VHH binders against q9y6x5. Designs and how they scored, part 2

Target 1, 379 residues: q9y6x5
Amino acid sequence: LPPKLLLVSFDGFRADYLKNYEFPHLQNFIKEGVLVEHVKNVFITKTFPNHYSIVTGLYEESHGIVANSMYDAVTKKHFSDSNDKDPFWWNEAVPIWVTNQLQENRSSAAAMWPGTDVPIHDTISSYFMNYNSSVSFEERLNNITMWLNNSNPPVTFATLYWEEPDASGHKYGPEDKENMSRVLKKIDDLIGDLVQRLKMLGLWENLNVIITSDHGMTQCSQDRLINLDSCIDHSYYTLIDLSPVAAILPKINRTEVYNKLKNCSPHMNVYLKEDIPNRFYYQHNDRIQPIILVADEGWTIVLNESSQKLGDHGYDNSLPSMHPFLAAHGPAFHKGYKHSTINIVDIYPMMCHILGLKPHPNNGTFGHTKCLLVDQWCI

## First folded at step 3 (VHH)

Design i8
Fold by OpenDDE, look of step 5:
Structure i8 (fold): chain B 379 residues (1-379), chain A 127 residues (1-127)
Amino acid sequence: as target 1 above (379 residues)
Amino acid sequence: QVQLVESGGGLVQPGGSLRLSCVASGFTFSGSDYYAIGWFRQAPGKEREGLSSISGSSGGSTSYSDSVKGRFTISRDNAKNTVYLQMNSLKPEDTAVYYCAAGEYTRGSSYFTYDYWGQGTQVTVSS
């Protein structure tokens, strides 16, 4: 049978949720498969960038989705979650579903994974759902599994995206045990539904399934705010992205803007584009603005001194609170194996291997995931 | 770069009316459906209270707290990028600083949070 892979993302599933909450279904999934406890995601630790990194194996500077909100100064185009359909933003990389789609006797399917409802390099998945937040997980799951089971040419790669626990993390904060327990229980139940559906359709034994996330969530507070208005007049710059990584487009001399911001807060680092730390791999793209502000963990950059978010993400990708997890099950994966850490870009070459695809040049290291795979040697 | 500026506050007698305005910059009301604008108030020694909201949807869904329902009306002018709060039949207990807030929907969810706030405008209802 040709290899098949389902990639599932629960947005904003912080890695340590697995330690702090109960997940009967997910734990069973892990028990019969593999777990990577921490996945170091890419900077910035936001939804669109990291989801695209998962499926391209590239850092943000390379695949060009550098934030959830972007501005291109040359074309004067804007990117946002409500304006993400222009292939211009996506075409700097080739996501795995396109690679797969272009193979003979293969097709791809997608349920609302970022970028999947956009023609990229003039290719779109044979089966996809336009993004609609109102569509239930069940409906998404039903479509995906139907396509996996009944399509011709066969769907060999599919993506499934769900917006929780990210939304709730923002609303309640990750430290709200009562509310997050409820939310995470629901997520576990959805995983149960997924597994049950796959078993019911006879897909469970032959389908490789990866359950992962794009980022974690950190606790925010009204006591940890950085008000930019106290440091610089709003007329001196355009704000392209706000918190916790602000993208600043100066309207006056860049140096002047930088000087006004560099000492704005002891809890915020200010970088000229050329001085962005190399470890972020967040420099070599025109879509990265001339100045970026990076708030410390748990601090929120605000205008007018207020934010209602109790949780947020986008911070330094070295912070454990920003890290998601990866679990996997299927014929390609070991059973009962746990791994400490991988990079999120490592997922791409692994998926390519599983599917027998030649990977595009990427930043992942296949060696980091070898121990997860039954056909690879692991010390 | 989103900025909100409130105006229209002041001193009014009980039973009087005021119209508050909230002008948004750096964000256009017609450019997206994935936002909401809300009015809040905070009286001395009290918690901030939500009063009314209007969504960015084409239908402009509105909501009101019980404390202001029937007396306050929220409206939007996309051309002016302004949200209004018409306050009628004002009472002394309506005395507070009134704030305008803007929020965006979280992707994939119907949930939104107010991320941007104005500086507030004082409303005083007194005989």
Scores: ipSAE 0.038, ipTM 0.361, lowest interface PAE 3.4, mean pLDDT 93

Design j28
Fold by OpenDDE, look of step 5:
Structure j28 (fold): chain B 379 residues (1-379), chain A 120 residues (1-120)
Amino acid sequence: as target 1 above (379 residues)
Amino acid sequence: EVQLVESGGGVVQPGRSLRLSCAASGFTFSRYGMHWVRQAPGKGLEWIGNINHGGSTFYNPSLKSLVTISRDDSTNTLYLQMNSLRAEDTAIYYCARDYWGESRTLFDYWGKGTLVTVSS
């Protein structure tokens, strides 16, 4: 039988939550599997970009999902959370479920993972759920596990996405111990439900499961605001994305816009596109706007509006607060092994290996995950 | 300030149709899913359905045949079309903004509601 893999994402699960809160179910999962304590995600540290990086092994500049909000100046198209269904945005890469789907005697399934309800390269998962935030985790889990168990051709790769603890992190801030404790307890319970469901169906021993996230969360405050309106008139530019990384499309001379913004705040770096630091791998795509503003950790870029968020993400991907974790269990993985750090793009070649898929060219390094796998030598 | 204002409620006879509206302001309407919920006298809240920010609609199976939800992002307006109204449809109808919290879908903002009374 072909190997099977379930990839689960809990949006906005900050890595150090594992150190600061109790997760009985997740800890049991880890105890019987592996843990990567920190996963360095891609810049910008947002939902759509990072989820696509996980399943493509590519940096944002390469797979073309460079933000949750994008604008293409040539086609005049817009991308947003509410407008993400155009294959135009996704077709610059081939996600793993497409690769898997095209294999003989295999099919893919997806429960609301970003991009899975869009035909990419004219291919869509055999089984998928249209995104609906109102659908419970239980229903998503039931569908995924049903497909894993009963499909023909068999589902060999599946994705499962859940919106917490991201939403709560935004609402309460990651430093709200009381509220976040409750939220994270519920997440742990969901993991318990997942494990129980798999055991009940007889899938637990043979299914490889990865539990990860796309980004962390940092504490924000109304005392840490950067008001762009204080620096530049709104009529001089179009805002494509706002905070904590603003994408600026000048309506006047780019240099003039840059000069108005470059000293706007000591807590914000302003880059011309060509001057974006190489370490971000966030330059070589036409969808990246001519000017980007990057706020310091915990600072919020605003216009004439007050920020209502107590937590946010999207900051420098080197910040620990932005990092998620990765846990895994199954026949492909060791038991009781912990690893310090990998890059988020490293997940793709690992998954390809597990599934016996030939990976597309990617930015991941298979060597970074070898120690997690039972069939590999740990160097 | 986020505001949701329902309108279109009133007294209607059984079998009639009614269209409710919800005017949204204070946020980027097009980026949020919206829900309709109702509360009948002496009963709890009942979810009617929702429309995603992407335009996909989902309904309570018990009401699917009787309701249609739509939205106009250009006017920041949410609609609920109800057909073949029954006495049991008497309730205060609310529009609510889609949000997540504590591992459940939440409604972070609500309108004040509009009363629909179905009576012969």
Scores: ipSAE 0.006, ipTM 0.306, lowest interface PAE 11.3, mean pLDDT 93

Design j34
Fold by OpenDDE, second read of step 4:
Structure j34 (fold): chain B 379 residues (1-379), chain A 120 residues (1-120)
Amino acid sequence: as target 1 above (379 residues)
Amino acid sequence: EVQLVESGGGVVQPGRSLRLSCAASGFTFSSYGMHWVRQAPGKGLEWIGNINHGGSTYYNPSLKSLVTISRDDSTNTLYLQMNSLRAEDTAIYYCARDYWGESRTLFDYWGKGTLVTVSS
């Protein structure tokens, strides 16, 4: 049988949740598989960029999804979570489901993974669900498992996306033990449902399953706000993205805008595009605006208003609070193995290896995941 | 304090048009995208469309031909023009502010809603 892989994302699942809360189902999953304790994601640490990095192996500047909100000055197009269907934004890279589907006797399936309901390079997943946050996990799981089990040509790669614990993290903050314990228990139960469903269908032993996330969550507070209106008049710039990484499009001289913002707060770094730190790999794309503002961990960039969110993400990708985890189970993976860290872009070449796909040029390093795989040497 | 107040709802006959308004206050309105959503009786929330801070509009494909969203930043007002109303358009209509940087379409502030009843 051809190798099969299911990629599951629980949005905003911070890595250290595994240490601070109980996950009996996930722990069983890990016990019979592998765990990467920390995954260093890409900057900015937002949903669309990081999910696309997982499936392309590329930094954001390379795959072109550089934020959840984008503006292209040449075409005057806008990208947002409510306007993400234009292939223009996605076509700077080739996601793995397209690569997979272009192979003979293979198809791909997707349940609401970012970009899967868009024709990318004139190819759309053979099976997919249009994004709808109201659709239950059960329904998504049922569709995915049905496609994995009954499709012709066979589904060999599938994605499953769920919005929690991100939404709750924003609402309650990651430090709210009472509410987050409830939320995370539900997540663990969903993992239990996933495993049970796979076992019931006879898929468990032959299906490779990766459970991961795109980013973590940091605690925010109304006491840690950076008000841009106190530094610059809004008529002098267009805001393309706001917090914790603001994308600024000047309406006046860029230098003047920069000078007004550079000392706005001691808890915010202001970069001209050409001065963005190399370690972010966030410079070489026209979709990155001329000026970016990067708030310190736990600080929120606002206009002349207060924030109600108690948690947020998008910060420096070196921060542990921004890091998700990766767990995996299946024929390709060892049993009972734990690994400390990988980069999120490393997932792509690993998945390509598992599926027997030739990877497109990418920023991942296959060597970082060799110890997870039964067919590889691990020194 | 951020406030959103919808108005313009009421009872209207099928085939008629209706314009809803949303008055925004307490924030820099021109810097935010705004959304219209609705909830029909016994149903979940349905996204109608949005207008971003740049003035570009995007619509639910199911409703695109029937709705137009606009904004007046000088008066901090969001509008929803609905044409050729049908019984199935009966719902509470909400305006909502888009929060920057969200993973999916999330709204941090909502109005109280305005009821639109389409009935002969």
Scores: ipSAE 0.032, ipTM 0.383, lowest interface PAE 5.4, mean pLDDT 92

Design j35
Fold by OpenDDE, second read of step 4:
Structure j35 (fold): chain B 379 residues (1-379), chain A 120 residues (1-120)
Amino acid sequence: as target 1 above (379 residues)
Amino acid sequence: EVQLVESGGGVVQPGRSLRLSCAASGFTFSSYGMHWVRQAPGKGLEWIGNINHGGSTRYNPSLKSLVTISRDDSTNTLYLQMNSLRAEDTAIYYCARDYWGESRTLFDYWGKGTLVTVSS
């Protein structure tokens, strides 16, 4: 039988939650598998970009999903969570479920993973759920496991997405121990349900399962706001994305806009597109706007309106608060092994290896994950 | 001050249509996506749909055939057209402002809601 892989994402699960809270089910999962304590995600540290990086192995500038909100000046198209169905945005890369599905006697399944309900390169997952935040984890899990167990051609790659603890992190802030304890307890229970379901169906021993996340969460405050309206008139630019990385499309001379913003706050770096630091790998795409603003950790860029978010993400990808974790279990993985860190783009070549797929050109390094795999040498 | 005020709710018979409005003030309405959500008695919040700043809409699949969301940026008003109302559509309906750059429905401001009762 071909190898099978289930990729699970709990949105906004900060890596150090594992150290600060109890996760009996997840810890059992880890005990019987592997853990990567910190995953360095891609800049910007947002949901759509990082989820697409996981399944393409590409930096954002390469796969073309450069933010949760995008604008293309040539076509005048917009991308957002309410407008994400146009293949135009996704077709600059080939996600792993498409690669998998194009193989003989294989199919892919998806429960609300970003991009899975869009025909990419004229291919859509054989089984998928349209995104609906109201659909329970149980229902998503039931569909995924049903497809993994009963499909023909067999589902060999599946994705499962859940919106917590991200939403709660935004609402309560990651430092709210009382509320976040409750939220994270629920997440652990969901992991328990996942494991139990797989065992009940006889999938547990043969299915490779990766549990990961796209980003972390940092504490925000009303005392740490950067108001752009204090620095520049809104008539001089179009805002494509706001915080903590603002994408600015000037309506007047770019240099003038830049000069008005460059000293707006000591807690915000302002970059012309060509001056964006190389380490971000966030320059070589037309969808990146001429000017970007990057707030310091914990600072929020606002217009002349208030924000009630107590947590946020999207900051510098070198910040530990932005980093998620990765845990995995199955025949491809060692038992009882912990690794310190990998890059999020490294997940793609690993998954391709597990599934026996030829990877598309990518930015990942397979060598970084060799120690997780039973069939590889670990130096 | 950001304000959202829903209106148009009331008692309506099954099969009828209803249009709700949400008046927005205190912010640049045209720059924000907006959402409709509802809460039925004894149930949790249910997302109905949204419209982004560009006018593109997304709907809850369970409600898509029954609802239409629109906006008028000139009057800072959000609309929810509901058709063929059923008893199970009885709920408090809220409009909410979307926060920029999120992949999931997150709201930073809510209205007080308007009650819709579908009853014979």
Scores: ipSAE 0.031, ipTM 0.358, lowest interface PAE 5.9, mean pLDDT 93

Design j40
Fold by OpenDDE, second read of step 4:
Structure j40 (fold): chain B 379 residues (1-379), chain A 121 residues (1-121)
Amino acid sequence: as target 1 above (379 residues)
Amino acid sequence: EVQLVESGGGVVQPGRSLRLSCAASGFTFSSYGMHWVRQAPGKGLEWIGNINHGGSTFYNPSLKSLVTISRDDSTNTLYLQMNSLRAEDTAIYYCARDYWGESRTLYFDYWGKGTLVTVSS
């Protein structure tokens, strides 16, 4: 039988949640599989960019999803979480489900993973759900497992997305032990449901399952705000994205805008596009605006108004608080193996290997995941 | 201080139209997307639609044919035009400010107090 892979994302699952909270079901999953304790995600550490990096192996500047909110000055198009279905935004890369589906006798399935309800390169997943946050995990799981079990051509790659614990992290902050404990328990129960469902259907032993996330969460506070209005008049620029990485489109001379912002706060770095640090791999795309503002960890960029968020993400991808984890189980993976760290772009070549797909050019390093795989040498 | 104040609600007969307004203050209105959400008695919140800072509109598919969202940035006002109202459209209607897109989920950082719309013969 051709190998099968289910990729699951719990949005905003910070890596150290595994150390600070109890996850009986996830721990059992890990015990019978592998764990990567920290996954270094891509800058900016936001949902759409990182989810697309997972399935393309590319940095944001390469796959073109550079933020949750984007603006293209030439076409005057906007991208947002409520406006994400224009192939224009996605076509700068080829996600793995498209690659998989273009193979003979294979199909792909998706439950609300970013980009899966969009025809990319004129190809859309054979089975997919339009994004709807009101749809339960159970319903998503039922559809995914049904497709994995009863499809022709067979579904060999599937993805499942869930919005927690991100939403709750924003609401309560990651340091709220009481509320986050409740939320994370629910997540663990969902993992239990996933495992149970797979066992009931006889898929558990033959299906490769990856459970991961796109980013972590840092604690924010009303005491850590950066007010742009105190530094520059809003008439001088258009705000394309706000916090913690603001994308600035000047309406006046770029240098003047930059000079007004460069000393706005000691807790914010201001970069001209050409001066963005190379380590971010966040420069070579027209969708990146002329000026970006990067707040320090835990600081929030605001206009004159305040924010009610107690947690946020999008910060420097070197920060541990921004890092998710990766766990995996199945025939392709070892049992009881733990690994310290990988890059999030490394997941793509690994998945391609598991599925027997030729990867598109990517930024991942297959060597970083060899120790997770039973058919590879671990050096 | 950020404030959102809905108005225009009331009792209306089935088949009629109604226009709701949301007056925004305390922030740069033109820089934010805005949403309409409603809650019927005994039911959960239902997203109606939104208009982004660029003026593009997006609607709940179940309501698309019945609603139109617009904004006037010069007056900091958000509008919801509803046509062919039905009994099931009875609800408290809220305007909410979009927090810059951080996830696929709708996130609102500020809400109005809501305005009641009752559709009754």
Scores: ipSAE 0.035, ipTM 0.478, lowest interface PAE 3.9, mean pLDDT 93

Design p22
Fold by OpenDDE, look of step 5:
Formats: sequence, structure tokens, C-alpha cells
Structure p22 (fold): chain B 379 residues (1-379), chain A 118 residues (1-118)
Amino acid sequence: as target 1 above (379 residues)
Amino acid sequence: DVQLVESGGGLVQPGGSLRLSCVASGFTVSSNYMGWVRQAPGKGLEWVSDIYSGGSTGYADSVKGRFAISRDNAKNTLYLQMNRLKPEDTAVYYCATGYDEYSGFDPAGQGTQVTVSS
């Protein structure tokens, strides 16, 4: 049988949630499989960029999804989570479901994963759901597992996406133990449902399943605000993206805008595009704006007013609070093995290996995941 | 396709009222974090109000007590009731959606012009 892989993302699942909360279903999943305790995601640590990095193995500057909100100055196009359907934004890379879809006697399926409802390089998954947050996890799971079980050509790669615990993390803050405990309990129950469904369909033993996330969550506070209005007039720039990494499009001389912002707060770094630290791999794309502001962990960039968000993400990708985890189960994976850390871009070459796909050029290192795989030597 | 269509703007005198509407397609308003942002002439986007899927609401200090955000699930529509309008409320108003955050732009909607002038 051709290898099959289901990639599941629970948005905003901070890695250390596993240490601070109980996950009986997920722990059982891990016991029978593998765990990567920390996954270093890509900068910026936002949803669209990181999900696309998972499935392309590329840094944001390379795959072109550089934020949840983007602006292209040449075409005057805008990208947002409510306007993400233009292939223009996605075509700078080839995601794994496209690669898989183009193989003979194989098909791909997707339930709400970012970019999966868009024809990329004129290819779309044979089976997919248009993004709709009102659709239950159960419905998404039922569809994806039905496709995995009954499709012809067979679905060999599938994605499943869920919006929690991210939304709740924003609302309550990750340090709200009472509310987050409730939320995370629900997530664990959903994992239980997933496992049960796979077992019921006879897929569990032969299906490779990866459960991961795109980013973590840090605690925010009304006491940690950076008000840009205190430093620069709104008329001098256009805000393309807000916090904690603000993308600034100057309306006046860039240098003047930079000078007004560079000392705005001791808790914010201000970079000209060409001066963005190399470690971010966030420079070589026209969609990155001329100036970016990076708030320190837990600080929020605001204008005159602040939102009610008590948690946020998008910060420096070296911060542990920004890191998700990865768990996996299936014939390709060891049982009862734990690994400390990988890069999020490393997932792509691993998935390609599992599926027998030739990977496109990518930034991942297959060697980082070899210890997870039964057919590889551990490095 | 996911899209937002704002309406309800217009010209009103100071102290007047307007009710903005945002009709969503491709997703359910009640299941998402939604909000209103505005851009005054020569200024950047400003957060105005938001509503979480659970129903919790927030308001900018400048509009607290004057504006009210609400939604109609049956119509899949977000509203902003604006009372006691001031000249400084003059702006293009945009309906915002996302996973749970505001962006600098809301390219999905054309926005609706609100002008408060005597």
C-alpha cells in the first residue's frame, strides 16, 4: 500500500502546554509514537506564514507568505485572512499537497489548512473544504477520514486544521489556568475523537499522523503597550501589519520615518528592511515592507487604542513561548521516542520522505528528523 | 470565496447616529473574531471595536459609551451602532475579521465612508 500521511494542526498550541496541563489522549498518542518537545517556527510567528512553512520547508522570505496581512506595492494587491484566495500570493512556492496531487495514482485532501482552497500552480487538492470557521471539528474530521478511506485515486496526503487553542489564547491569555484548562481539555478530547475515528475506519495502523501547531502564545497586558502615536504621526506611514511585528510603509522619506520610530520604545526593535537580522530569514522578499517593528515578548504595539487580547504571538521565533510541538504516530515513526527540538521547516523533507516524494528545494534538514523514523539511522 | 461588504455610512451632523453593517460571505460571523477599524483622512488605521465568538466585546476609549458592536447570526452580519457622533469620528470604516487579530488593512472590504460635519 502506498504510504499515507495526515497532517493535523491545532493553531497556537504552545509547546509547554504539554507540561502544564493534562492531555490523556494526546499522551497516549505520543506513547505509541514520537514527540518533538519544541519546534522552532519561522519568523514572524504567525498562522499563515508558519503553516505554509510546514508544507513547503521554506522560510517566509522564500515562500512569500510573509505575514497574515500583506501588501504588494507593485500590484497594489492585499492579502489577509479574509482575502487569501488569490494564487498570486501562494505561487512563490509549491506546497506538498500539490506535489503529491501531481503524482500518478495519488490525490490530496484538505480540511481548512491555509492555502488548500486555492489553486496553486494551477493545482488544487482533489478534495478540500473552503475555509469556514463555523464548521465543526467533527465535520472536518469526518470528511478528511472519508476521503482517506474511500477515494480513488487514493488520498495519500491530507491536512486538517483547527483554530484552537489560538483564539482562546488571545482572549484569555496563556496564563489563565482556569479558562485555558477548559480549552485544552477540549483539544485533547478532539484528539481522542480523531484517534477513535481512525481506529473505527481501520486506518490507525497504516496511516501516518502528525499532530503539530504553527506557534505558541505569550501573555500580554495593558501595562505593556507601545503606542506608536507617541512617536510618529499616522499621516507619515501606512500600517500593513500591526503587532507584535508591525510592517510599516512610509508615506514620507523612509529615513525620516525610521528616525521617528527607532527610539520609540526600549521594548521594540526597529529595523530597516536591509538591517533585519539574518537569523530571521526575513529579508529577501518584496512583500516585506521597508520598515518593521518588533516588540519584545509580551509587549503590544498599538496606536491610540488597544484591543482586549490578553495573549499574542508573532514575536521572535527564538522565544520558547512562540514554539509549538510535534507528535506523530504511524508505521513510519518509532514508538515511545522523544526528541528535544527541530526546526519547523524540517517537517517538509520528513513528510516527503514518508510519502516517497521528491522534495522541492527547501530550507529543511532531513537529518534533524531521522531519529523519529524507523527506516533511518538516528543522528 | 470569503468577503466582507460594509455599508451604512453617510453624512451626519455632530450628535447624530449611524448604523454600519458588514455582510460576510464564506464564513460565519458568530464563529469568528470580528471587529471594526477606521481610517481617518491622512491617518492610519485605528481599532474601534471587536467582538469575540463567545460574545465578549471591546471598544476603543474614544468610542466607549457611544458605539455598540453587535451581530445577527441569521443574516451573517456584523453591526456597529454609532451614537453621538463627533467630527473626529469621520473616517472610512472597515469590517475586520481573521483568526483573532487586527491587521493594518482589511482588503476584503471596500469600507464605508462616515462623515460627521455641521
Scores: ipSAE 0.000, ipTM 0.240, lowest interface PAE 13.6, mean pLDDT 93

Design p26
Fold by OpenDDE, second read of step 4:
Formats: C-alpha cells, structure tokens, sequence
Structure p26 (fold): chain B 379 residues (1-379), chain A 120 residues (1-120)
C-alpha cells in the first residue's frame, strides 16, 4: 500500500503550551510517536505564509505568500484572507498536494488548509472544502477520514486545518491562564476525537499523522502601542499590511518616508527593502514593499486607533513565543522520541520522503528530521 | 475579477448633500486601502479621501470637514458622505485603491464612476 500522510494544523499553538498545560490525548499521541519541541517558523510569522512554507519547504520570499495581506504593483491585485482565490498569488511555488496528485494512482484531500481551494498550476485538490470558519472540526474530520478511507484513486496526502487556539489567543492573550486552559482543553479533546476516528476506521496503524502549527502567540497590551500617525502623515504612504510587521508603499520619495519613520519608536525597527536582515529571508520578492516596519515583541503598530487584541503574532521568527511544535505518529516515525528543534521548512522534504515524492527545490534540510524517521540513521 | 460599482451621484444645489456608494466584488473592502478620487472636466484624477484597513481616514484639504468616508463590512461597501457641496466639487467620482507611481498618485478606477454635479 502506498504511504499515506495526514497533516494537521492547529493555528497559533505556541510550543510552550505543551509545558504549561495538560494535554492527555496529545501526550498519548506523542508517547506513541515523536515530538519536536520547537519549530522555527518563517518571517513574517503569519498564517498564510507559514502554512505555505510547510507544504513547499520555501521561505516566504521564494514561494510568494509574503503576508496575509499583499499588494502587487504590476497587476494592481490585492491579497487578503477574504480574497485569496486568485492562483496568481500561489503559482510562484508548487505545494506538496499538487506534486502528490500528479503522481499515478494518487489523490490529495484538504479541509481548509490555506491554498487548497485554489487551482495552483492548474491543479486543485481532488477533494477539498471551501474555507468556512463556521464548519465544525467534526465535519472537517469526517470528510478527511472518509476521503482517506474510500477514495479512488486513493487519497495519500491530506490536510486538516483548525482556527484554534489562534482566535482565542488573540482575544484573551496567551497569558490568560483561565480562558486559555479552557480553549486548550478543547483542542486536546479534538485531538482525542481525531485519534478515535482513525482507530475506528482502521487507519491508525497505517496512516502517518503530523500535528503541528504555523506560529505561536505573544501577549499584547494597550500600553505598548506604536502610532504611525504621530510620525508621518498617512497621505505620504499606502499601508499594505499593518502589525506587527507593517508593509509601507510610499506615495512620495521613499527616502523621505523612511526618514519620517526611522525614529518613530524605539520599539520598532524600520528597514528599507534592501536592508532587511538576511536572516529573515524576506527580501527577494516584488511583493515585499519598499519599506518594512517591525515592532518589538508585544508591541502593536496602530493608525490612530487602539488595537483590541490581547495577543498577536507575526514578530521576529527567532522569538520563542512565535514558535509552534510538531508531533507525529505512524509507521514512518519512531515511538517515544523527542527532538529539540527544526526549521519549519524542514517539514516539506520529510513529507516528500515519507510519501516517496521527489521534492521540488526547497530551503529545507532533510538531515534535520532524520532522527524522527525509522528508516534513517540518526546522527 | 475585481469590480467596483459606484452609485449615488446626481444633480444638487450648492450647499446640498449626497451619499456615494461603492460596492466591491472580488476582494474585501475592510482588508484593503480604499479611497475616493474624482475627475473634473478638463482636469486629471484628484484624490479626495481614503481609509486604511485599520480604519484611519484621510481627506484632501478641499473637502476636509465636509466629506466623510466610511465602510460597511457586511455589505462590502465603501461610502462617501458629501455635505455642503460646492460647484467646485462637480466631477465624476470613482472608488479605487491608490498606489504610488514615479510621478505621483496613480488610480485604477475599475468602475464607471458616478457623476456629481453641483449647480444653482
């Protein structure tokens, strides 16, 4: 039987939640599989960019999804979470479900993973759900498991996406132990449901399952705001993306805009595009705007209005608060093994290996995940 | 495809009021930088007002205190409330996204615009 892989994302699941809260079902999952305690995600640490990095193995500058909100100056197109259906935005890379589906006797399935409801390189997942936040996890899980079990050609790669604990992290802040305990318990219960469903269908022993996330969450406060209106008139620029990484499109000379912003706040770094730090791998794409503002951890960039969010993400990808985790179970993985850290782009070549796919050129390092796999030597 | 459909224009006397509407399709108004521009006879496109995704608003000096830009997220619609209208406000009004070009403002009026005429 061809290898099968289910990739699950719980949006905004910060890595240290595993240390600070109880997860009976997830811990059982980990006990019978592997855990990567910290996954270094890509800059910026936002939902669409990082989810696409997971399935392409590419930095944001390479796969072209550089933010949740984008603007292309040549075509004058806009991208947002509510306007993400144009293949133009996704076609700079080839996600793994497309690669998988183009193989003989294989198909892909998706439940609301970013980009899966868009024809990329004229290929759309054989089975997919249009994104709808109102659809329950149960319904998504039922569809995914049905497709994994009964499809012809067989589904060999599937994705499942859930919006929590990100939404609650934004609302309550990650430091709200009372509310976040409730939210995280629910997440653990959903993991329990997933495992139970797989066992009932006889998939558990043969299916490889990866549970991960795209980013963490940091605590924000009304006392940590950066108001751009205090530094520059809004008529001098167009705002493409706001916080915590603002993308600025000048309406006047770029240097003048830069000079007005460079000393706006001691808690914000201002970069010309060519001066963006190399470690971010966030420079070589036309969709990155001429000026980028990067707020310090826990600071929020605002325009004459206060943010109501008590938690946020998108900050420097070296910050532990921005890091998710990865757990995995199945015939490809060891049992009871824990690993300290990998890069999020390393997941792609690992998944390709598991599925027997030739990976496209990518930024991942297969060597970083060898210790997780039963068929590899651990160095 | 991105579409913008303007409406609400008409003939009014000086000192009158109009409310323009712009219904967007193919993208979300609240998630994008939006604005109103106008073109008077024999003149180029002029920026009138804008609103950022974060809610911040701006106005040209010529309309400040008289015009108000707003949006309805549920309807994916942009509005321009125009009060105390003057003959100088006579123009075709377009909703658009604004961006910088080497020589200044460039606007892509995707819609047909709506005619506003202020005359006694």
Amino acid sequence: as target 1 above (379 residues)
Amino acid sequence: DVQLVESGGGLVQPGGSLRLSCVASGFTVSSNYMGWVRQAPGKGLEWVSDIYSGGSTGYADSVKGRFAISRDNAKNTLYLQMNRLKPEDTAVYYCATGYYESEGYDFDPAGQGTQVTVSS
Scores: ipSAE 0.000, ipTM 0.245, lowest interface PAE 17.0, mean pLDDT 93

Design r6
Fold by OpenDDE, second read of step 4:
Structure r6 (fold): chain B 379 residues (1-379), chain A 128 residues (1-128)
Amino acid sequence: as target 1 above (379 residues)
Amino acid sequence: QVQLVESGGGLVQPGGSLRLSCVASGFTFSGSDYYAIGWFRQAPGKEREGLSSISGSSGGSTSYSDSVKGRFTISRDNAKNTVYLQMNSLKPEDTAVYYCAAGPLYGRSYFSKEYDYWGQGTQVTVSS
């Protein structure tokens, strides 16, 4: 039988939550499997880009999902969380569920993972749920496990997405121990439910399960705001994306706009597109706007508005606060092994290896994950 | 902002020794489960070469390239947030600009692209 893999994402699960809060179910999961303590995600550290990087192994400039909000100047199209169904945005890459599904005697399933409800390269997951935040984790889990257990062709790759602790992180801030303890307890319970369900169905021993996230969360404050209106008139540009990485489309001369913004705040770096640091791998795509503003950690870019978020993400991907974790269990993984760091794009070639799929060209390094796998040599 | 500043380079005779220092600022290296600091060098007309790395973790795992193993020693002073490269038995072939770099602790430490931050470099010249 072909290997099976379930990829689970808890949105916005910062890596150090594991150190600062209790997770009895997740710790048990880790004890019987592997843990990567830090996953360096891709810049910008936002939901849609990073989830697509996980399943493509590509930097954002390569797979084309460069933000949660995008604008294409040629087609005049807009992308947002409420407008994400146009294959135009996704077709610059091939996600792993498409690759898997095109194999003989295999199918893919998805519960609300970004992009899974869109036909990409004219292929949509054999089983999927349309995104609906009101649908319970239980219902998502039930559908995924049903498909994993009873489908023909068999589901060999499945994704499961959950919106917490991201939403709560935004609301309460990651440093609110009282509220975040409650939220994270619930997440741990959901992990318990997941494990129990898999055991009840007899899937636990044979199913590879990855639990990860797309990004972390940093503490924000009303005392750390960058008001663009203090630096430039709103009529001089269009805001495509706001904070903590603002995407600026000038309505006047780009240089003039740049000059008005370059010294706007000591807590914000302003880049012309061609001057974006190479380490971000965030330059070679037409969907990246001519000017980007990058706020320092914990600072919020605003337009004469007060920020209501006590936590946010999207910052420099080298910041530990932006990093999620990865835990995994199953026949492909060691037991009781902890690893320091991988890149988020490294997950793709690892998953391809586990599933016996030929990976598309990608930015991942398979060598970074070899120590996690029982069939590989650890460097 | 993360900054790395190298020092300790200079002119030395073959067989001599130098101690390079890399002072890190803008992040806490000691006790970090994420960060590693590595030493690199680049000779004229050659590619940058990874030499050694040390983790920020309590265990302080170290690695060395074959070219410097047995001659170079990497160490750290947590209190000073400084990483050192003790270079002994220096050879003319060791002449290069030496760089320290900081980045995530991957299983592999000799690829420059894996490091996020770099110092300005310090010149080491080994000549009679």
Scores: ipSAE 0.345, ipTM 0.748, lowest interface PAE 2.0, mean pLDDT 94

